# Ledger of designs, part 73: VH-VL binders against NAD kinase (nadK)

Target 1, 268 residues: NAD kinase (nadK), of Syntrophomonas wolfei subsp. wolfei (q0aze0)
Amino acid sequence: MKIILVNNRFKENTEKKAQEIAGQLSALNVEVIIDNGLDEPYAGTVDFIMVLGGDGTMLRAARRYGQRAIPVLGVNMGTVGFLSNIEINELAEYLPLILREEYSLEARMMLEVAVFQQQSLLTRVFCLNELLLRSNSPRMLSFALEISGQKLEPYRGDGLIVSTTTGSTAYSLSAGGPIADPQLDAFIVTPVASHIINKRPLVVSPEREISLHLLEEREAIIGIDGQIKMDFGAENRVLIKRAPHPLLMVNLKAKPFFTSIDRSLQRQ

## First folded at step 2 (VH-VL)

Design n19 (from i4 with heavy chain S100T Y101L S102W S103F W105E Y106L H107S A108G F109M I111V; framework fv_inotuzumab)
Fold by ESMFold2-Fast, scan of step 2:
Structure n19 (fold): chain C 268 residues (1-268), chain A 122 residues (1-122), chain B 112 residues (1-112)
Amino acid sequence: as target 1 above (268 residues)
Amino acid sequence: EVQLVQSGAEVKKPGASVKVSCKASGYTFTSYGIHWVRQAPGQGLEWIGGISAYSGKTTYRRKFQGRVTMTADTSTSTVYMELSSLRSEDTAVYYCARDTLWFGELSGMDVWGQGTLVTVSS
Amino acid sequence: DVQVTQSPSSLSASVGDRVTITCRSSQSLVYSSGNTYLSWYLHKPGKAPQLLIYKVSNRFSGVPDRFSGSGSGTDFTLTISSLQPEDFATYYCLQGTHYPLTFGQGTKVEIK
């Protein structure tokens, strides 16, 4: 059995904990690859991915490995999040189930984001939460949104978010988007500080293709999962589709989404 | 206008160190990585290493490991490459170049600095 | 290190000629994602290198359509369909799949 341990070397105590867990797994004849985010993703085949950290570490793991159809377990090591399933102090209890492959999988849709300059592909990335188009100056953006060949009236405002249902509780929520059941597959299209009050969030089929481009030359950026940032100008176009494979998230214990989000909203 | 502007030519003695700067403008500095590439007289292009402007993570060619240090200053949008224990064979034009290195996928080096000539002679 | 070999090392051509340059790597350049990180650059004395082609076959913005890239795995080709006066230069391929990044030794395209 081969497992990738994903952590963040720059976060307190995560490197030591990763080494400790790697030692425990090695003692059980499990081959361990440590991915601290500093090198390119491990290219070989693996059986399981264990993510040590918060939601941010899980988002990175999803971008790096989410398209490979490998089970991914989130192990929380600090602040409460939505993407972890067990706590670090519970790992020893659940490890036998992991090694016997006795767990359920939850499929979470991902976005495929392709950024073009004229007809040339600049980059293609995958993400679990969202793409954010936003102004990088005090001026509002004017931009075109096209959904599966249907051209909508121009948008004016600070930007737009195209989110998965998993991402509905991230930046989309802050921008006034709906809370979506992560079991649903859908894109959520949420305007950011739009000038027109009737520009509402849209919930559309995950089979749709979404295209964005600027109608005026402005300073703008594209953000991916709050971690990747790219300059975006009037010469650029972005195409967003459902990624070919969902992220396969490991469930070792019940985590009630609606109760969790309800408590979170009360604490805001 | 997207551009990378490098510091001026340097003349050094063997054993000294040199620090070359690469100042970025016209784009979001932290969205791209910067590579360093050199060309010695009569030779081809040689990759030295790269740095993520976002995280500060570096990767160096083994030949330069222990002699090269790359740093990024986000407040000035400037990347530095310092090469120590200089030898005559380090005489070269040194270039910085922008890439999507910090995404973990390389799409090509699309914007280049003008080059900095470093001469090492006794 | 992944070795990258270009051929020929130099060639002489006239304006209007079709020029083909090859690049061979000692290992496959296919990354686990399915992407192949091979790019081509044009370099002139006294100037910085310029990106022509990235990811094997994608023409960079502003690069004339006479430039094209092709290939897979370990064998790659840059083609200039009709050589222009500004195309007399040295061309380099770069593999970006494996660290360290490795350039080919260069192909000088000079006037007949």
Scores: ipSAE 0.000, ipTM 0.383, lowest interface PAE 18.5, mean pLDDT 85

Design n2 (framework fv_inotuzumab)
Fold by ESMFold2-Fast, scan of step 2:
Structure n2 (fold): chain C 268 residues (1-268), chain A 121 residues (1-121), chain B 112 residues (1-112)
Amino acid sequence: as target 1 above (268 residues)
Amino acid sequence: EVQLVQSGAEVKKPGASVKVSCKASGYTFTSYYIHWVRQAPGQGLEWIGGINPSGGSTTYRRKFQGRVTMTADTSTSTVYMELSSLRSEDTAVYYCAREGLWFGESYFDYWGQGTLVTVSS
Amino acid sequence: DVQVTQSPSSLSASVGDRVTITCRSSQSLVYSEGNTYLSWYLHKPGKAPQLLIYKVSNRDSGVPDRFSGSGSGTDFTLTISSLQPEDFATYYCMQGTHWPYTFGQGTKVEIK
């Protein structure tokens, strides 16, 4: 069995814990590859991915490995979040189940984001939560939104979010989007500080293709999962669609989504 | 408007401690890492460490481990760097700087104005 | 630690000259996402450092287009196509791909 341990090297305690866990797994005849986020993703075949950290580390793991159809387990290390399944102090209890493949998998849709300059593909990335288009200056944006070739009336404001259902509790929520059951597959399209009074969040089929481009030359950026930033100008177009593979999240322990979000929203 | 405003110049004796503040405004304080970078007279820029204001997790360059402590106060949107056991070689301008849009951007887009710390006997 | 070396350490140039500063890393700076985290900063006397270029070739907002960045892997270049009086400064490259973050030693540009 070969396992990738994904951690955040910038958190000192997480790196130390990753080394400790790697030693424990090696003692059980498991091959371990440590991915601390700074090198290229491991290119070889693996059986399982363990993510040590909070939601941010899980988002990085999903972008790096989510399209490989490999089970991914989130192991929380004290940060409040939605993407971890077990706590670090529970790992020893659940490890025999992991090694025997005695767990269920929950599929979470991902976005495929392709950014073009005129007709040339500049980059293609995947993400679990959302793509954000926003102004990078005090000036508002004027931009076009197309859904499966249907041109909507121009948007004018600070930007737009295209989110998965998993991302409904991330930036989309802060911008006024709905909370979605992560078992549903849908795009959530949420305006950011729209200057047009009746622009509302849209919930659309995940089979739709969404495209965005600027109608005026402005300084704008595209953000991916809050972790990747790229410049976006009037020569650019972004195309968003459902990624070919969902992220396969390991479910060892019941984690009631609705109870968790309800408690989170009542905290001040 | 994004702004990082640091506390004023400090003069300390060898062996003392200094605590420099960096007050952030114009953005969501907990969404960006804050790092500290110094420049000693006649030398280049040197990265010291960083803090995630959400939760307060820190990372320090090895040579400062045990002497530096970074903390964040979310109620005032302020990050602090405390450096102890000061030596003459710690005389430098200390800058706070914001890391990119989100975690993993690995560049500093906004900087504080700098705080001169002078260590002399 | 990844070593970052700039050349030259200093230079003198006239207004209107093309200025080229190079930055070399001891290891490849390509990150797993395909991004290369090399950035360039301008440090003027009495002011805070200012971001000029991030991820090799992207100009920060408000940075004049006379500044450009290029390079790949371990070799990177900052070019100022036509030097202006306000460009008197020390320039630093920084790598953010490998832990810990490291700066080059700086290149001082004096306008004659």
Scores: ipSAE 0.000, ipTM 0.427, lowest interface PAE 14.3, mean pLDDT 85

Design n20 (from i4 with heavy chain S100E Y101F S102L S103E G104W W105S Y106P H107T A108Y I111Y; framework fv_inotuzumab)
Fold by ESMFold2-Fast, scan of step 2:
Structure n20 (fold): chain C 268 residues (1-268), chain A 122 residues (1-122), chain B 112 residues (1-112)
Amino acid sequence: as target 1 above (268 residues)
Amino acid sequence: EVQLVQSGAEVKKPGASVKVSCKASGYTFTSYGIHWVRQAPGQGLEWIGGISAYSGKTTYRRKFQGRVTMTADTSTSTVYMELSSLRSEDTAVYYCARDEFLEWSPTYFDYWGQGTLVTVSS
Amino acid sequence: DVQVTQSPSSLSASVGDRVTITCRSSQSLVYSSGNTYLSWYLHKPGKAPQLLIYKVSNRFSGVPDRFSGSGSGTDFTLTISSLQPEDFATYYCLQGTHYPLTFGQGTKVEIK
């Protein structure tokens, strides 16, 4: 069996733990590849992906490997999050189930984001939570939103979020978007500080195609899962659609999503 | 269904060696460990040691170290326990039992073999 | 080595009786994950031992609900709420947290 261990390059203790786990897995005849984010994604075939860290590390793993239809397990290393399934101190107890393939898989939709400059494709990336269009200056943006070729009235404000249902509890929530069952497939389109008071979040079929472009020259960026930033100007267009493959998340333990999010919101 | 089937009864002289087999079926052999437990007449259960069918790693109770050897044959899904330098005190029923993993996990035994009586007498 | 002591060593009971067996370990059986690896087995002469309870209080597949386990740390109890004819046997606890693994000495449940 070949496993990728994904960890956070900026935490020395996490790197040390990944090396320790890799050594233990190698002693059990498991071939291990460590991905600490410094290099390109591993290009070879693997059977399983183990993510050591919080939600941020899982988001990186989803962007790098989510389209390969390989089981991905989130292992929490400290701070509680929404994308981990087991704790690091439980790993030894659950490893036999991983090797026996005794787990269920939850499919989570992903976004495919294509950024163009005029007619040229600049980049294509995938993400688990959201794309954010935002102003990079004190000035509001003026931009166009099209949904499956339908042109909406112009938006004015600080930006817009196009989110998966998994991303509904991330930046979209902070901007006033709804909480969505992550088992549902949908785009959630949430305005960021809209100057037009009647602009509401939209819940859109995942089969639709969403495009965005600026109507006037402004300093803007697009952000992917809060981790990738790209400059965005009036000559640019972004096209968003459902990614070809969902992320296959390993479920070794039942997670009480609704009660967990309810308690989290009461404390904030 | 999960099943562990052990070899038949053995009668040995003091100083001899005995090799007991435990054949597994109904599950993925290499994903579980097998341990050995014995019961001497009038005594309770005593853990001897175990082996991971996945890694081949073994662990033994200190009093048996140097006398016991556990091996796994993945081609036949069979674990063997060999006990050497037999004494009359080794007369016991020997059981194999399945656990999850050796060395890396705490354990409990979910399925057991039927037992093999080993008699050591002169 | 972790010492495991069962009490009583034997007891006489009738069908329908509530039976309680205790198991005490010389040190805590809590693993670093918070799980406690204490299990209970039923053993009859000429038969293989059978798992009844694992991780203190979890019933194994096919085990009747009259069997229950409780306890924490170093003190554990197996309860049979209403003894049935097939329950006359010897019962063993196992501590599986620390190597070497150690069993209690056994409790024989005999018919009155």
Scores: ipSAE 0.000, ipTM 0.436, lowest interface PAE 15.8, mean pLDDT 86

Design n21 (from i4 with heavy chain D99G S102F S103D G104W W105L Y106E H107P; framework fv_inotuzumab)
Fold by ESMFold2-Fast, scan of step 2:
Structure n21 (fold): chain C 268 residues (1-268), chain A 122 residues (1-122), chain B 112 residues (1-112)
Amino acid sequence: as target 1 above (268 residues)
Amino acid sequence: EVQLVQSGAEVKKPGASVKVSCKASGYTFTSYGIHWVRQAPGQGLEWIGGISAYSGKTTYRRKFQGRVTMTADTSTSTVYMELSSLRSEDTAVYYCARGSYFDWLEPAFDIWGQGTLVTVSS
Amino acid sequence: DVQVTQSPSSLSASVGDRVTITCRSSQSLVYSSGNTYLSWYLHKPGKAPQLLIYKVSNRFSGVPDRFSGSGSGTDFTLTISSLQPEDFATYYCLQGTHYPLTFGQGTKVEIK
């Protein structure tokens, strides 16, 4: 059995805890690879991915490994989040179930984002929450949105978010998007500070292809899960579609989504 | 640099159709709307309608709905206005002008075509 | 439809005169953004119309300083501070706030 431990080197105690867990797993004849975010993703085959940290660490793990159809477990090490399933102090209790593969999986859709310069592919990335197009200057953007070849009337404002249902509680929520059941597969398209009064969030089939490009030369960026930022100009086009594989999240204990989000929204 | 160039004068009989072209250059074609305005002899300026160069969505003055069709060809940066069932009252100079189509662009006509005289006579 | 009425329909003036043309709309031209879309055009026979003033008071690029616009809500004015020979023309206001877009009927400025 081979397990990747994903942690964030820059958070206190997480690196030390990852090393302790790696030692425990090695004693049980489990091969452990530690990914602290500084190197390229591990290229070999693995059986399981354990993410030690908060939601940000899970988003990085999903970007790096989510397309490999490997079980991913979120282990919370501090702040309560939406993407963890167990607490670090519960790991010892659940470890025998992990090693015997006695758990259920929940599939979470992901986005595939392809950025072009004219007709050339510049990059292709995957994400769990969202793509954000935003202005990188005080000036508003004018931009075009196509959904499966259907050209919508131009948008004018600060930007646009294309989100998964998992991402409905992230930036899309802050921009006025709906809270979505993560068991549903859908794209949520949420305008950011639109100057067009009737531009509303759209909920569309996950089989749709969404493209974006600027109608004027402006300074803009594409943001991915709040972690990757790329310059975006009038010569660029982005194409968004459902990723080939969902992220397979490990469920070791029931975590009711709706009561969890309700409690989070009421925090002070 | 920024220009709108229209097709030449047309003479048509009552009941015929006319198609006037307006070719744009020197700017990003899909960033603006193109509107059509006419002036009949001895009359003032009359707005006919507009088209989004991006989506092809049109808005026509009610008087012309059913008789006017506006289309945009992004590959040639050209807008067309076709007016059917021509009457003598349609004799006018027809102008294309760059402006907003919807409220996200400023609705003023800053660049104009040179005009196309359409004469409808028997 | 929003009706736009210009006053006067015609006037006679001499070079050097101050000329004022009024445009009145049947509804407020303040858009939901706070902008007011009222523009002024100069038109001569055989030539395309030319934009003079946009958003009530903004002089278009290349337009001489003698042209100015003012007003708010439903009442707007175009002023030519010292009429020049090339200014004898017909002037039109356009409301761009409400669809369908509507022009005033025009004001002809003629040599006295």
Scores: ipSAE 0.000, ipTM 0.390, lowest interface PAE 16.6, mean pLDDT 86

Design n22 (from i4 with heavy chain D99E S100L Y101W S102G G104Y W105D Y106H H107P A108Y I111Y; framework fv_inotuzumab)
Fold by ESMFold2-Fast, scan of step 2:
Structure n22 (fold): chain C 268 residues (1-268), chain A 122 residues (1-122), chain B 112 residues (1-112)
Amino acid sequence: as target 1 above (268 residues)
Amino acid sequence: EVQLVQSGAEVKKPGASVKVSCKASGYTFTSYGIHWVRQAPGQGLEWIGGISAYSGKTTYRRKFQGRVTMTADTSTSTVYMELSSLRSEDTAVYYCARELWGSYDHPYFDYWGQGTLVTVSS
Amino acid sequence: DVQVTQSPSSLSASVGDRVTITCRSSQSLVYSSGNTYLSWYLHKPGKAPQLLIYKVSNRFSGVPDRFSGSGSGTDFTLTISSLQPEDFATYYCLQGTHYPLTFGQGTKVEIK
C-alpha cells in the first residue's frame, strides 16, 4: 500500500507529526510519500491520500489529487472545518480500518476551470469550492455569462462566483447564495454585489458549461478556492465544467452536515 | 508506476497518413493532458500539439493545423495522433508526453513515451 | 511565438567537470501568478526525453542533486556540478508560459 501524506509546510508541528506518522506507516509496510506543498504532486500511483490539516490543506489536496479517483481522508490538526472527518488524536484508532479499506466514500463534485487568452489555453485547474471573478479595483465589472450556449443579459457589479455544492458554504454563502446539500451535484452561480435588478443566484445542472468574459477593459482577477489568483482581462475567457472525477472523501465516522452548518451560522 | 507506451515504427509513402498510439497506465488517465513532440533527423525537439484526455479539446501548432488530429479513448487509456498528407520532412521520432493537469500549474512534461519512428520515403 | 535560444549548441567535457548551459527567451516567462514556466530535459538517442528541472529551479523526483536550475524573466541556466558518464546527452529547455510551447535548439554534451 502506498499513501500520500499532505501537510502544511508553514506549520512546524504538522511537519513533525507527518514525519512521525510516515515512520509508523513504514513500520507497517506502507510506502509513504510526503507532500508539503513545495514540490509538484506525486506522479505515481497511490492507494490512499491522508490530509493533515484544516480545510485549506484539503482544498489544496483536492486540486492536486482530486481527479485521480483515490480515497482522500481529512485529518484535523486543531483547526475547525467542514472537510476533515477525524481528529489527529483519533488516527491510531482508525488506522486498522484504513489499511483494511473498511470505510465508506462520499463523492464531492469538482470544477474544471480553463482560462484562455483568445484561442490559446493559458491554464487548466480543478477546484473543490469555487471560481470567483472579481474586480481588482474600485470600478465595477461589466461581463458576459453564457450557460450551455445561452447568452444571458450582461452582468454589472463586483463579480460572480461559480460554486460546487461543497462550496455553497464558502464564498457563495457570503455573497447570498443558497446552502446546498453536498450530496447533490449542481453549479451554484452567485452574483457579487450586482447593480442589475433581478440578478439572482442560479442553481444549474452540473452537465452545463459556463463561460465568462469581460465586456469592458477592467482590472479583474480569477480566484480559485480562495488560494489561487490570476489576472483576468478583456482578452481572457474562462470555461467552467464539471470535473471528470469527484473527490472521493473517506468517511470513518458520522459528521452531520446540517447540524454543523446550523451551529456555524448561529456563531456569527 | 506511470508509463506511456507507444505503437511501433511505421514506414509510409508521401501523401499517406500515419496514426501513432500512446497507451497510458499507472495514473488516472483523464486527469492529465497528453502532448506530442517530434524530432526529425539532425533537428531539435518540436512541439506539435496536445489534447485533454478529459474533454478531447486539442491545441495544435499552426504549421500542423489541418494535417494533424489528436484523439483520446478513455476506455483504453490511449491517445492517438494522426498526421495526414505525409511529406519526406515528416520523417521523425514522435513522442507522446504527459502534461501535468490536475494541478494549478502550467504545462511541463513529466513522463514521456519511448518514441515512434515514422519514416516517409519516395 | 516566443523564441527560445540555447548556448552553447555543443560542448565537450570530461567526467567530473562543471557544465553550464544557458537558455534565453524572447519574452518574459513570468506568468501573472508569479510562477515562471521553464523546464529542462535530458535526451539520449534511442531513449525518451527525461524531465530534470521544472519551474526554473525545482528538481524533478529522482533527479540527482548535481543538476540545478536558476534564472529569472528571460535568462535561465542549467548547471551540472560534476558530470557523470550517464550525463552525456542533449539538453533542451522548454517554455510553457506561452502557447505555442517552444523548445530551445538543444545543447549536446559530448565526452572527450
Scores: ipSAE 0.000, ipTM 0.403, lowest interface PAE 15.6, mean pLDDT 85

Design n23 (framework fv_inotuzumab)
Fold by ESMFold2-Fast, scan of step 2:
Structure n23 (fold): chain C 268 residues (1-268), chain A 123 residues (1-123), chain B 112 residues (1-112)
Amino acid sequence: as target 1 above (268 residues)
Amino acid sequence: EVQLVQSGAEVKKPGASVKVSCKASGYTFTSYGIHWVRQAPGQGLEWIGGISAYSGKTTYRRKFQGRVTMTADTSTSTVYMELSSLRSEDTAVYYCARDIEWELPSYYYMDVWGQGTLVTVSS
Amino acid sequence: DVQVTQSPSSLSASVGDRVTITCRSSQSLVYSSGNTYLSWYLHKPGKAPQLLIYKVSNRFSGVPDRFSGSGSGTDFTLTISSLQPEDFATYYCLQGTHYPLTFGQGTKVEIK
């Protein structure tokens, strides 16, 4: 058995805990690869991915490994979030179940994002939460949205979010988007501070292709999961579609998604 | 255009806490991280930690763990750094500075800096 | 922690002089993306630090072309081709590749 331990290189406590866990797993004849973000993603075959950290670390793991159809377990290190299944102090209890493959898997859709300059592909990335198009200056954007070849009336405002259902509780929520059951596959298209009164969030089939481009020169960026930033100008176009594989999230214990989000909204 | 404006000088006694603010303007607040850096008299620059204005996620240098707390208020575009259990050695000018990436610690240089806040710890 | 050492700690120069400051790291600063996160800052008493050079050799907007950066791996240099009166200051390098972020100890450029 070969396991990747993903941790945050900028949290010393998490790094030390990853090394401790790697030692425990090695004692049980499990081969361990540590991924703290410093190197390229491990290219070899692995059986399981264990993510030590909060939602941000899970988002990074999903971008690096989510398309490989490998079970991914989120282990919370004390940061409040929605993408972990167990707490670090519960790991010892659940480790035998992990090693015996006694768990269920929950599939979470991902986005495939392709950014073009003219006809040339500049980059292709995957993400678990969302793509954000937004202004990088005090000026609002004017931009075109196309859904599966259907050209919508122009948007004017601060930007647009194209989110997975998993991302419905992230930036899309802050911009006025709906809370979606993460078991559903759908794109949620949420305007950011639109100046058109009737531009509402859209919930569309994950089989749709979404295209965005600027209608006039502005300083803009494309943001991926709040962790990657790319400059975006009028000569650029972005194409968003459902990624080929969902992230396979490990479920070792019941997740109280609806009660958790309800409590979170009451507190903030 | 882009500006970070910090709160005014503070004088504190040993054992007290101080909370310094850093108000951002001229850019989309949630698109950049904010670092905190200090300079004690006669010393060089020292990195304290950073916060993502997008996620609220923080990273602190080990030396300050347990004493420093960074928070971000998106409604006012303001980042705060609170340092507790103050000692004379904490006397320094504290700077906030913008990381070019919105999720720390992905990018690793600071392009726009606040004017600095002098914190004096004396009895 | 990655150690960052600047040399010299101070130097005396005249207007028009060519000035070089070096920065050495205890480990390679090449990140997995291929980028090298080494930046240079100018700092004057009573003022905020100012970014001069980022990712080894890229001059920040508004920075005069007399400032240049070079280097690779663990050895980096800031060059001022013709020192001007406003350049008398303390200069710092910063490595951002490895946690925690670490500054060099600074190089003070003083009038001769």
Scores: ipSAE 0.000, ipTM 0.407, lowest interface PAE 13.6, mean pLDDT 85

Design n24 (framework fv_inotuzumab)
Fold by ESMFold2-Fast, scan of step 2:
Structure n24 (fold): chain C 268 residues (1-268), chain A 123 residues (1-123), chain B 112 residues (1-112)
Amino acid sequence: as target 1 above (268 residues)
Amino acid sequence: EVQLVQSGAEVKKPGASVKVSCKASGYTFTSYGIHWVRQAPGQGLEWIGGISAYSGKTTYRRKFQGRVTMTADTSTSTVYMELSSLRSEDTAVYYCARDYTFWSGESHLFDYWGQGTLVTVSS
Amino acid sequence: DVQVTQSPSSLSASVGDRVTITCRSSQSLVYSSGNTYLSWYLHKPGKAPQLLIYKVSNRFSGVPDRFSGSGSGTDFTLTISSLQPEDFATYYCLQGTHYPLTFGQGTKVEIK
């Protein structure tokens, strides 16, 4: 068996813990590849991905490896989040289950984001939560939204979020979007501070293609999972589709989504 | 080389207690559970219970609950099974066996076995 | 308790014979992971039992390839393709999916 350990080198003690876990796995005849974010993603075949950290580390792992259809386990290192399944101090108890493939998998949809300049592809990236288009200045944006070739009336406001159901509790929630069951596949399209009456969040089929472009020259950015930032101008176009493969999240113990989110909302 | 070495044969009177040891070597002791299985003369194999060497958590077959106690000593890589209130029906060869899991209560298979300990309960 | 029944309880065979032993459980042995925890053991008088097959069909390290396992759900089979002198023993299946763990009653393979 070959496992990738994904950690965040900038978080306290994660490197030391990754080395300890790698030693434990090696003692069980498991080959370990450590990915601390410095190098390109490991290109070889692997059987399992173990993410040591919080939701941010999981989002990075999903972008790097999510399209390979490999089981991914979130192991919480002290930062409570929605994407981890077990605590670090439980790992030794669950290792036999992992090595025996004694777990269930939950498929989480991902977005495929392609950014163009004129007719040239600039970049293609995958994400688990969302794409955010926002103004990078005090001036509001005027932009076009097309859904499967259907041109909507122009948007005028601070921006737009195109989210997965997993991302419904991230930026989309803050902008007034609905909370979605992450077991569902759908795009959630949430306006950010829209100036136009009756612009509401849309929930649309994951089979649809969504495109965005600016209708006038403005300073704007595209954000991916809150971690990647790209400048976006009137010469640019973005196309959003459902990614070819979902992220396969390992479920070793029950984590009740609805009671967790309900509790979180009471504290906001 | 994985080995489980058990303590020697015991002869006990009805009502006494017996404590059998199982010493592990050749692997990381806390990475595997240890279970106990017995075979009475002319009978088949019977599972008694198991213990996680990591957590110390135990699971026992109901007919032995209240009479059996399993413990693990990490410093010596040794598991013990103590059976009290012995009856003539407890005469059997007792085996320890390594289980792939830490947790008693999960699915199991036994890959390496101790040599067995004969416990005779005589009247 | 999950009942595990082996058939036959005993059989007589000669060296070179193909031997088939069956094991039937009273309920499904598929764990929540999709894995099936049925294993087979060889036991000889005066020796410890030894693992032959685990998770229905996987041969344990060092076990000769004449031993094979098959089955699904509640019905399982151990096959010895060409019986050797050292194979005269009692064979047990174990269901490891449900507590309490239960062994079949055993199948004794004797010389004809």
Scores: ipSAE 0.000, ipTM 0.375, lowest interface PAE 21.7, mean pLDDT 85

